VHH binders against Protein DOG1-like 4 (DOGL4). Designs and how they scored, part 22

Target 1, 232 residues: Protein DOG1-like 4 (DOGL4), of Arabidopsis thaliana (Mouse-ear cress) (q84jc2)
Amino acid sequence: MSKMRNLVEEKFLEFYESWVIQLELYLHQLLIAHNNNTMSETELRHLISKLTTHHKAYYTAKWAAIREDVLAFFGSVWLNPLENACSWLTGWKPSMVFRMVDRLRKSRVVLVEAQVKKLEELRVKTKFDEQKIEREMERYQVAMADRKMVELARLGCHVGGESVMVVEAAVRGLSMGLEKMVKAADCVRLKTLKGILDILTPPQCVEFLAAAATFQVQLRRWGNRRHYVTHS

## First folded at step 3 (VHH)

Design s40 (from e7 with G53R S57Y; framework vhh_8fcz_2)
Fold by OpenDDE, second read of step 4:
Structure s40 (fold): chain B 232 residues (1-232), chain A 122 residues (1-122)
Amino acid sequence: as target 1 above (232 residues)
Amino acid sequence: QVQLVESGGGLVQPGGSLRLSCAASGFTFSSYAMNWVRQPPGKGLEWVSGISRSGGYTTYADSVEGRFTIIRDNDKKMVYLQMTSLKTEDTAVYYCAKWDEYLGSTYEFDYEGQGTQVTVSS
């Protein structure tokens, strides 16, 4: 069934496509900076700032869109199946970035003891926040399944004017809860990202951001490739 | 013209090891991140591993994490994939693929090679 894209999906799809293109351009710059040690600290900081601003723009747009239709972000049509499969509450899992940092450490990134300690603290905090959100989500899901979804199903069998209003109210309630959860998750993402960038030196930040962007772009590319192969 | 020539594949028993090699030519090798991808029988292409231009960053699919190691030699224009603890699920044609120079221009990796067959069987 060709799911008719609603207006929110269409608009965000356009936004996201443009956003990803810009991300790839920044990735190119990051890769250059990563491999060219001639850039000044000021230049590196400027590049980092551009990336952080870019990410902030995404969440600004996302939060605006989820106010209209948060459900659109669960099973996002602008993402391929692989991207969606790898999503945690409509985005990347915050704790995942620490694996990236670990990989960088195993390569050529040298962290001082103070950085390592701070990163570990941040990791623990991030995981705690993730778990908290997951617990809330579970609680929310149980509550919805027990009450709202049953009501919705019941009302769906008796379509009348008054019933429609009740269904709409129930859906709104569900949406509001989901919106809250998604925003909470996004806040953890943003805090985690900021935390990492605050701990790392500018060159390290560039390397980290390059790795993160690479991962995202690769995931999209390979997801698309798989999709083409499986659905052609 | 971009050329990627894979080698090193073969038949191995589960738990065995193989080292794949990719010889690159026709482009500025050190300017591109390199990747390994594979196509299992009857399945679509899947990403296996990637390495940054300088080799300072490596990444792996979850299915191969801890078992595979990607390495590159920019002087020799070579990319390697050391595979250990091989599983039957690792059976596939393996391809070397480079990152697109414009990144946003395509949604595909550039893999022009014929690939190398890896078969893991008892």
Scores: ipSAE 0.017, ipTM 0.280, lowest interface PAE 6.6, mean pLDDT 84
Fold by ESMFold2-Fast, scan of step 3:
Structure s40 (fold): chain B 232 residues (1-232), chain A 122 residues (1-122)
Amino acid sequence: as target 1 above (232 residues)
Amino acid sequence: QVQLVESGGGLVQPGGSLRLSCAASGFTFSSYAMNWVRQPPGKGLEWVSGISRSGGYTTYADSVEGRFTIIRDNDKKMVYLQMTSLKTEDTAVYYCAKWDEYLGSTYEFDYEGQGTQVTVSS
């Protein structure tokens, strides 16, 4: 059974499908670049810039969409069940990218001691930022369950204009709180990605971005094979 | 077995045009994005262009953007590279390639074939 889509969900589904198709094409470019030791630093930096621009485009589109309907991102219709099972506050868990970084320790381009130290400092900071957001999320969930919200739900059964306006204002307030929280999580994601790319050399950045994109593309491919598209 | 057979290369003057073809067999062609890659003399493989499974999305290396066009025909299991305004820097052996997710290596591309030689010179 397919969930019915609202306009925000339909628009973002169209965007996300095209974004992932383009990500796979960038992945292929990264994989070829990773195996080419004759590329200049300028060429590698340009490729890295294309990927960072692509990810920024995702967050630009996401933040526009959550302003209209943040709830569309909790149980997203454009993600398969496997992708949804791996989500933390509407996206990837920031600390997870350090598992991709651990892969670089086994690469042909060895991390120097100074890089290892900076990556560990970033890992600690990222974990701290995650815990802060998790505490905010827990407080928000408790607030949603309080007696005032239960009372407002009772009023939502009435079709009188006055009671409908009160319920709509309360739901808007809750949505604004969720939007702020999702944007905070996305800021941690972007800071973590930028931090890693700032620490790594251009060849290491290419390998890291290839590993991250490979995981994202493979997760989607495996989830889609296991859970075929239902009749629309 | 995956088989990719490139053709259409040759000697051409700067500013000239060539159309490369790739015939694919041994896999479900319409389920894979396809790429053109090239190897200039004395250099490693360079990515040139990519096309999505449906052909709805394409990407190009900056050095060829606006000069090359990648096209596919899923019914004929063909991918093409239309090259215009050729430069001496485009001289390379050209291969068509798909990523093989089952080889256990994220860096392995199927481009087994002789490729097709493009030489841009007077």
Scores: ipSAE 0.410, ipTM 0.777, lowest interface PAE 3.1, mean pLDDT 83

Design s43 (from e7 with T59Y; framework vhh_8fcz_2)
Fold by ESMFold2-Fast, scan of step 3:
Structure s43 (fold): chain B 232 residues (1-232), chain A 122 residues (1-122)
Amino acid sequence: as target 1 above (232 residues)
Amino acid sequence: QVQLVESGGGLVQPGGSLRLSCAASGFTFSSYAMNWVRQPPGKGLEWVSGISGSGGSTYYADSVEGRFTIIRDNDKKMVYLQMTSLKTEDTAVYYCAKWDEYLGSTYEFDYEGQGTQVTVSS
């Protein structure tokens, strides 16, 4: 954005660019594992563990950053416009990952009926959790337009110690509310990801993670190339 | 149009060193991650090392970590693999590979190039 980007935005931009580069390299390892089929179950589990640790590192960094500035995650400067357009509450929409699971029905590693039933149960629960969070966000936005908030906005136009303190307290309250909702959404993301990995076999986990990483890397590449070609 | 040409392989004694080179053409080199993969006799492909488009990030298979170093020169459109403390199990045909599976492709890995043979034997 502007040269006035705050420290949180600058620090997370550096983190995220490195995180995506590592994701691309892990994706390469996943595709080799999928294609040559020479890896043992232990080796596949190790690779899956590297990916889960990588995603865990992302949420650790994100939650530290949103504690400092949650608004940095709405319209993020480290995401291109296409990535931002596809965001749901500062990240991927949890139910979208089940589209990646659909590829497993056509792969060499076929889902058994017990897995299909568990995945469908998880899909339904994920959709329910998404709707609950969307209702919380709607209530938050409605409360923002309440008379008390409008009155505080008017008061903020006046100079004076007491007026400044009241406005600052209100702004802190708004930020805390957003942080709570973002963390709730991230918990649904993590529960959904863990749930899928717990249901799938190691070869299926590799194929699923490869699909998810391919989509994430592809979306970033499409958005970045459009910008580069248009503005170069 | 995309071309990758590997070189630098040969016969070396255990504990020895070799430097592999890969010359790239036909694509925007600095926009793609580059990798080294190998195929030992009678085995499938093994990923060895990777380097980001900028060269800022490097990663290694556990079996080669601390012994191999991957480097790129974007001006010359070259990627290198510096191999030290070579072991008999490093014997393989080595290929360099461009990462392009994210271009609306399949999950199938496409490696390119003729390969260069590395033989570690006493």
Scores: ipSAE 0.000, ipTM 0.163, lowest interface PAE 16.7, mean pLDDT 79

Design s44 (from e7 with T106Y; framework vhh_8fcz_2)
Fold by OpenDDE, second read of step 4:
Structure s44 (fold): chain B 232 residues (1-232), chain A 122 residues (1-122)
Amino acid sequence: as target 1 above (232 residues)
Amino acid sequence: QVQLVESGGGLVQPGGSLRLSCAASGFTFSSYAMNWVRQPPGKGLEWVSGISGSGGSTTYADSVEGRFTIIRDNDKKMVYLQMTSLKTEDTAVYYCAKWDEYLGSYYEFDYEGQGTQVTVSS
């Protein structure tokens, strides 16, 4: 069943499309920087800062939107089916980035022992945080119906009467819980990202960010080729 | 086959203006972001500016922000770079780059165009 697009979905879709375009442009800059060994540390840090700011902007917008309708972010209409399939609690799985770092290490990135140690510590912490969130989510899921049930509840809110009030309260409760979970997940994402960037040198950061952005862009492209994205 | 042909370069005095053009063919032009990059003498590639497929989003390197303007004409399959207040440090070979050129090879850039020389000198 096609989900009816609501105002939150429409607004965020517009935002996300623009955001992704800008990400692609930044990716280009990152790739140039990666291949340009003459860039100063200051310049690299500036570029890194631009990317981090860009990501912060995403979460700012996301958090504003989820306050209105967190359900919109489960099965996001602005993502293709592949992107949605690869999502963990409405975004990338934090522990995934360590696989990315490992891949980089197998290529050109040389990490010193101190960096490796810190990354491992961060990995353990990240996984722990993920598991904690998953357990909490499982707890919520026991009380939560699947998305279809939630949608039914939402539809029930339009019928009127005392029963509507009960349904509304239930939906609000569920939404609030989901919002907390999503925010918690996002916090782990942000902490993990920050942690990695704090461990890596500026050149390594650029390479990491380039890899991350590339993955995101490619995932979107691959998904779009395999699935027609409908905006209605 | 993807083809990008740059033009509009030349010799100009500091403070002068130039307009670069890039003619694109061989792909769905409006579906791809386009970029300008440059290679100064003895230096590596430097990103200059980018524009989204629709033209609705643009971005610039700090070094050219406020001086350069990137625009595109999807009907004509053209991308332009209006350069103003040119400086000696803007001297470089300028290339038009399709976004996929960078995604196709993560570590190596393969430009389809020959570039256009911009020289800013008194």
Scores: ipSAE 0.013, ipTM 0.288, lowest interface PAE 8.6, mean pLDDT 85
Fold by ESMFold2-Fast, scan of step 3:
Structure s44 (fold): chain B 232 residues (1-232), chain A 122 residues (1-122)
Amino acid sequence: as target 1 above (232 residues)
Amino acid sequence: QVQLVESGGGLVQPGGSLRLSCAASGFTFSSYAMNWVRQPPGKGLEWVSGISGSGGSTTYADSVEGRFTIIRDNDKKMVYLQMTSLKTEDTAVYYCAKWDEYLGSYYEFDYEGQGTQVTVSS
């Protein structure tokens, strides 16, 4: 681990490239499992476990990296511009995954009334937790605009050792606040994901995870392809 | 024109080994993950193994883990499936496959080969 921004960015870029490549391989397995109904419940649970372990590995790596440089995750170099434009507090917006759950109603694997009720309760709780984080971000932004921070930003335009040290201390404090906010958002993401998987049957979990992985992989491909079409 | 051509299938006894080959053309081979999928007689498609474009990452179905190895040669535009300790339940038509787009849940890839038959029997 390093305090240098460039090294954190390089390490996480290497991790993320490998992580998304492995996600795509899991997506292939999920898509075949979803449409062919050839796997036993035990086999489906093992596949779901591989995906949940893979996502936990992402958050383990992310939290280690943001502890060193949370700002690397705002406008990340390992993400294309489309992926960055679609981010909410450095990741997916938790409530958006319920749109993916809605596709299960049109699938071969239909939700029962008890599941619909539990998913609606989870959706409401997720929206509440999401709004709480948005209020915390607003308070953070207001604090950033207070007179002391404005004065420190002004001092950043004046060359001098004393001013540099004061600005560095302020940036460290701001980074700690952002780190706590990002971790709070990630906890909502993980609780939402776990909650959905706990409500769904194994075949429904496979379809849900396939939908989520499809969106993530396809968004990356659309962003990358648009660049080549525009500039090649 | 994307083309995938499988070979190497045949009749083997339980515990035997076979190596399947897939020759690819018509696309930037090293930029795509490649998959082996199989269709046992009277059943749907079963995903077997996948390998990343660089060959640095692989994954396997639980039923074949430790028995099969997927490898690729990007210079030759080939992907291989090395099968050992074959079981009667491995009997299937084996297909080489890739996806270009993820527009929905499909049991078929965007591009599939014609397949190669593997029969495991005494």
Scores: ipSAE 0.402, ipTM 0.780, lowest interface PAE 3.1, mean pLDDT 84

Design s45 (from e7 with Y107W; framework vhh_8fcz_2)
Fold by OpenDDE, second read of step 4:
Structure s45 (fold): chain B 232 residues (1-232), chain A 122 residues (1-122)
Amino acid sequence: as target 1 above (232 residues)
Amino acid sequence: QVQLVESGGGLVQPGGSLRLSCAASGFTFSSYAMNWVRQPPGKGLEWVSGISGSGGSTTYADSVEGRFTIIRDNDKKMVYLQMTSLKTEDTAVYYCAKWDEYLGSTWEFDYEGQGTQVTVSS
């Protein structure tokens, strides 16, 4: 069933499209930097800063949007079906990035023992945080309703009467809970990302960020090839 | 450890129906979107359908949209794929999976099961 777009969805769709375009541009720069061993540390740090700022901008926009309609981010209309199917609490799974790092290590990234140790500590912490969130999510699952049911509830809010008040309260409660969960997940994402970047050298950061950006871009492209995405 | 056990496959004629089942264990089931993927003979892994942790959102590949229905039972930790109007091109080994990682040029799903064979033939 096709989802009807609301104002929040429309606005965020526009934002996300622009955001992804910029991400692709940054990916290009990251790849150039990675292949160019003559760039100074200052230049690399500058590029890293641009990327981190870009990611922060995403979450800023996201958090603003989820305050209005957190449900829009479950089954996001601005994502293709594959992207949605691969989502964990409206985004990438934090622990996934460690597998990315592992892959990089197997290829050409050389980490010193101290880095490896720190990464492992961070991995454990990240996994713990993920599990905590998952357990919390179980508490909300009983309260969660099918999106269609939620939409029906929203429609019911327009009918009037005492029943409307009850439905509204229920929807608000659900939304608040979900918002909390999404924010918690995002915090783990951001902390994990920051943690990794703090452990890695600037050149390693560039390589990691390139891999991360590639992940996002390729997932979107692969999904788009398999499913027609309309933005109309 | 994550365990996913698929069942329900078989031989059917074109236009027929099958219902696949997946029993999941070893993780917080309701916290994960679940997917069905399939591997046709001589082809790579293909994503078929996904369902959110709560079951409130479903999505399908264009090739199966309108014919397949994904459902989950979080109490039983089961995922189902109701397949109707089956076509010869639906022939594949079907796997229940959750998202794992991107491995450079290929996508990897976390599927631990042996899959279930679906053969559509006249």
Scores: ipSAE 0.016, ipTM 0.297, lowest interface PAE 7.8, mean pLDDT 84
Fold by ESMFold2-Fast, scan of step 3:
Order: structure tokens, then C-alpha cells, then sequence
Structure s45 (fold): chain B 232 residues (1-232), chain A 122 residues (1-122)
């Protein structure tokens, strides 16, 4: 609570709050579009493009920020504790979006067999890429633990000011590896999102994006409302 | 009980102006984004404009961008739509709406009011 935020955390907090407010306004537009069967394909594609651009803006800002301080994204100050608890490598778990796709399979907007097959193939590929990154992170965490143990053994309790410099250098090195892993995870997220949107029709894209945005906005509201719970 | 009461519609000539009002009650007004939506004759519901709970962020449909302005007064629990340079295509019943968050099943906009008719014609 008493933690002083660095410039990266302050700038990204400001960006993220504005970004989420805009996402909620886009969600409202998606919900109206979803319930309007008179919209043209051109109008629907334009709306989908607004959402795609909005998500690209998030990753542009995120990648600039992690270049400066990737650790800010582990336990982010711009996310409430509930949002942080639901995070996987600093963002949404890619395979989770297929739960939203499964909703389309059971909805009034019928998926044709060719789409179902392509979505299933994409799901399998996404899970494979996800597991590959998880193995890389496991290897990284093991190496980090071994490195810290070796460093602690070397430093002992007798090395005063030198221990601060060694720890700072080690953290910088570890941060470079984490940045690579976070970017790899984000690439899987973007490829999965693009793949889904490429397979779906414009009305199905609107329903999918509405489901995704609804989950994100509701999760934030639920976590924030916890603050207002008082004793009776 | 949630109530949204729209007013300010009428008959105007092309190029004219109108200001629509929506009086809200029965919920914590400043905690909800508010929207204007419209239904033209023979068409489905179209989203027109949205404003965040604080009033700090606004968004407009491309067809009304630069011509319409959405404003809110949280002290009075009012949302307004200032319409200028009106076109015949703006003819519709206008509703103010808020989004109700549904837990895990469906999602829809709530527009409790009867709407206000805007007719742009000679």
C-alpha cells in the first residue's frame, strides 16, 4: 500500500485506466450491434476493426513498458487483486478464450462444420504453444532459483555493500529473460485472437468480442466492489 | 426501481438542432456509463453515443461524430444529447440506456423509458 510507484508504473496505470474505460464503451457498442440484425457487413467490420486497434494499442504500450520494467507486470498496481489472481504470464491465458468460442457453438449464431474444425485445430495449436512457453518458464524459474542459491552461498552474511550491487545486476539479467517470455506469451495471445477473428463471420466476431470484453469488465468491477464491502 | 425518462424530441427541419434529456433514478447514477441508442423506422436498434460514469470519456457512432455531443450532470442525475446539423437519416425513437451486468448467462442493454421521437423532415 505504501509502495512508491516508479515512472513506468505511474504511466501505465494512467494508460490502463483510460484503456479500460474505452473498452467498456466499445463493449456497449458491441452489445447493441449484437442485438441489431439490420447492420451491414461493412458496419460490423468497422466495429471489429475498432476493437482490434484498441487491443493493438494495449500491446504497443505494454511492450514499451516491459522494456523499461518487466517486473511491474508481475503483481501489477493497475490491476485489483482479483484481476492479478486470474493472470497467466502478465495477461489472459490464451486457451481460455476458446471457452468464449464454445459459447458461439451453442448460441443462436450457428457455426458451420468448416469453422468448428478450424477452431478446434487452432485450439490444439494454442494449447501446444502455451505448454511450450510454460516449459520455458519452468526452466527459467529453476535456473533463477539455482542462481539465487549460488549467489546467496557466495555472498554469505559477511559481504556488505557488494551484495546490493550483485543482486541488482542479477535482477537486471533475470528481467531480460522475463521480458522475452512475456513477449512470447503475448505473441501467442495475438495469434490466437487473430486466428479466431479470421475464422468467424462479422456477426460471430461481434459476439465473441462482446463475450471477451464482458468478462474483462465484469472481473474488474467484481474486484473493485470488494473495496466497498463493510461490516453490518 | 430503475427509471430512465427521455424527453426533448420533436419535429425539426434538416440542418436543425435538438437537445434530448434523460432523467435517471433508482440506481447509483455516477457509477454507470450511459448511452444514447436509437431505432429508425423499420430498422433495429443503433448505438449512437456513450459517456463514462465520471463524464471523462465519450464515444460516438461514425454517422453522428462531429454533429452530436453527449453530456452528463451527475448532481442532477441527467444525461443529455445535443444534436446539431440534423439529417433525415437521424429520424428515430431515441432511448437512453445503461448496461446491466449479467452473471454468466446473457448480456443486454436496459432502456426502461418510452423513448423520445425525433423526426427530421419538412
Amino acid sequence: as target 1 above (232 residues)
Amino acid sequence: QVQLVESGGGLVQPGGSLRLSCAASGFTFSSYAMNWVRQPPGKGLEWVSGISGSGGSTTYADSVEGRFTIIRDNDKKMVYLQMTSLKTEDTAVYYCAKWDEYLGSTWEFDYEGQGTQVTVSS
Scores: ipSAE 0.388, ipTM 0.766, lowest interface PAE 3.4, mean pLDDT 83

Design s46 (from e7 with A33S S57F; framework vhh_8fcz_2)
Fold by ESMFold2-Fast, scan of step 3:
Structure s46 (fold): chain B 232 residues (1-232), chain A 122 residues (1-122)
Amino acid sequence: as target 1 above (232 residues)
Amino acid sequence: QVQLVESGGGLVQPGGSLRLSCAASGFTFSSYSMNWVRQPPGKGLEWVSGISGSGGFTTYADSVEGRFTIIRDNDKKMVYLQMTSLKTEDTAVYYCAKWDEYLGSTYEFDYEGQGTQVTVSS
């Protein structure tokens, strides 16, 4: 199991390192596009599509990995300690992305009143969805504590292979519950991202995606400067 | 101080080829992705191509995909753009660029080179 966990961690580490390098290259393209007012709507929409496809590829790979070992995503080896410290249920907190949206109000000064209203409605809905997941996680943690205590008591009454089977079943149950919670959180992330992009114009989408990618890449660079992970 | 020096531009007929070069200094070259960007007459800057620090990953604008190839030599601190099947719309000043990742910086590329002029016409 530990060996299987290490294999999942190794595979996702390779995937993530490649994914982040590609994200940085897309960021460079977004930054140039952001300062170019001669690009057509078709060109901007194609660039936005490349970024949304890239983010969807991340969740496809993540959900495959979580099916094998969800615990690998809690304290991930492919993330530095700063990235891990900033995580909410194995990823970015959905409502936090509205900080990138707030930047659009100052940078381009083209958010119309109708867009501001729709973004505020989406922000409220996103926060509601976050709170629902947080309540479910709290209930799960309480239930797992009670179940663990019962199983530990039961292990005192069983000797040999039966005890091992009971512990393995409990760990599998824990992992399945966490997988469900992480996928629910990822669905809120994807729905929030899509909602924002649906409200924004193509130039605003480029600026938003550039801001989000810049934050992600900068956070990784800041954390890496502390050399929390050394290669031997 | 970061310095980027572009060369290799010139006048070429449609369907022709050119190889652009960029000599970099003043930073740890292999730790940064490098980009080629261009400015056509009367237009803003357009991103053309990017290459990761190791050279293992490359990306291209749709307008140049299959026609241009970006390559780097980390020992020589050089990045190149091999251009084939050139079109009149490829006419531009070409710059090589590095992203400035510093805390508190604006959305800026470091491209303090003079650029190299590519003119595609008969």
Scores: ipSAE 0.253, ipTM 0.701, lowest interface PAE 5.2, mean pLDDT 83
Fold by OpenDDE, second read of step 4:
Structure s46 (fold): chain B 232 residues (1-232), chain A 122 residues (1-122)
Amino acid sequence: as target 1 above (232 residues)
Amino acid sequence: QVQLVESGGGLVQPGGSLRLSCAASGFTFSSYSMNWVRQPPGKGLEWVSGISGSGGFTTYADSVEGRFTIIRDNDKKMVYLQMTSLKTEDTAVYYCAKWDEYLGSTYEFDYEGQGTQVTVSS
């Protein structure tokens, strides 16, 4: 069943569309910077800062929105089916970025031993955190209703009577739990990203960010070509 | 085939203004972000400004922020760069560049134009 668009979805859709457009423009800058060996470290750091700020803006908006309706982010209407299929707890899977780093290492990025060691440590930590969240999510899903059940509960809230209060309480409880899970996942994402950026040199950061942004943009484009995005 | 043709460059004194134009063809113009990039003498390519397909979002390099304005006309398939308060360091060949969905594979953007020379000198 197609999820009915609500106000949160509409607002975030608008935000995200703009955000992605901005990301594409930043990606262009990153690619140029990557191909330009004459940029100063200061300039590179500034560009990195712009990107990190851009990402922070996303999570700021996301967290504001999930406080209102966290369910909107499960099966997001602003994403195409491919993007949704590739989502882990409403976003990219943190451990995936290490594959990106590995790919970069096979191409142009030369890491020193100290960097490799730190990255491996970060990888282990990230995976551990992911697994922890997954276990919690499994526990939560066993204890709570799935999205469909939540939707049913929402519908039940419109029936009226004493049952409405019970249903509302249940929905609130479920939403709060999901919000915590999503925030936890986002924290792992942010920590992982920060960790990687702290390990890499500015030029390497630019390459990494370019790769990450490219992946995101391409995923969206490929998905859009293969699937019609329904904005109903 | 994608074609981008830049024009409007020239010699100008510091503090002067120029307006660059880019005529685009060979693709669905409104579907792509357009950019201006420049190559100063003896330096690598530098990004200057970008504008979204719809024109709703613009961005600038710090070095030109507040001085340059990027505009597009989707009906005419044109991109413009209004440059004001020009500085000697703005001297470069300016290119119009299209966002390419395949950039991820090559790390290259489409700027097949010949560019237009901007020289800022007293």
Scores: ipSAE 0.025, ipTM 0.486, lowest interface PAE 3.3, mean pLDDT 85

Design s49 (from e28 with L103S; framework vhh_8fcz_2)
Fold by ESMFold2-Fast, scan of step 3:
Structure s49 (fold): chain B 232 residues (1-232), chain A 122 residues (1-122)
Amino acid sequence: as target 1 above (232 residues)
Amino acid sequence: QVQLVESGGGLVQPGGSLRLSCAASGFTFSDYYMNWVRQPPGKGLEWVSGISSSGSYITYADSVEGRFTIIRDNDKKMVYLQMTSLKTEDTAVYYCARQWYSSGTFSPHDYEGQGTQVTVSS
């Protein structure tokens, strides 16, 4: 159903463009809060909550879309080539956020030893969860290759309805497996974000979220402008 | 040639209402996110509201949320800003813009219209 695939891609493209514009607005608010020490703890918590809700809205929309067409998220049309090249299982690599956490040590708000210990425990667990998913994906890809070879051979022999139905069933099974794996990766992402935000103080959360949003926005900006890069 | 023409501004009393219009031409309007931005006297540009290409996703600045409504009509190539409960702080030149910004900092868009003056005063 090519038209259904096109509608999913078009709908998510529109959603994602709007989602990024709102992320840029929130980034502006985070940078003001980070540079202005007059904001109350209640105001900081409210801003952090807005960012958390915004990220949850992304995964709500994504999971609805991948239920319809998970393949749209592999080489996504709403992402530029640079964003796609930097993707790990349709999104950011969970362990990369700890690189941003490490920047907090250069902040005037120093991490206490209890936070450092909890962050290191979370880092190790996140890395373990990533490696587990990577091994599962490798096993899935091997199984997919074997199944594809058999089905392609059969398709070459019989182009009629019976062969087509068996191939369609196999493709649907593969898509369902990919959907489960993408959701598993997204659960690691959400769990890692929640874990970091639960460990950090509100000013540290603002600094962390600003760093993460800055990276995401700059990566998109650099990738989008690649088409206009001329040799100087 | 890309053109955006704003209209509907005027003098209104606090608590009053105005409807701003923006007529677009020279591009495929239905493919673009559209924004309203404003410039109060002696201040910089301030983003007000945005609406996605189909109208399905809408955002507002905290200062206008609950008071302003952004609407688009892709067949007529129009975007509107319905303003209610107007305050003296809403006094500004209002501009229609095809893009807002792309890096977390305010900067000029790829296109802004000529603007329409809104004055809220007794």
Scores: ipSAE 0.031, ipTM 0.512, lowest interface PAE 7.5, mean pLDDT 82

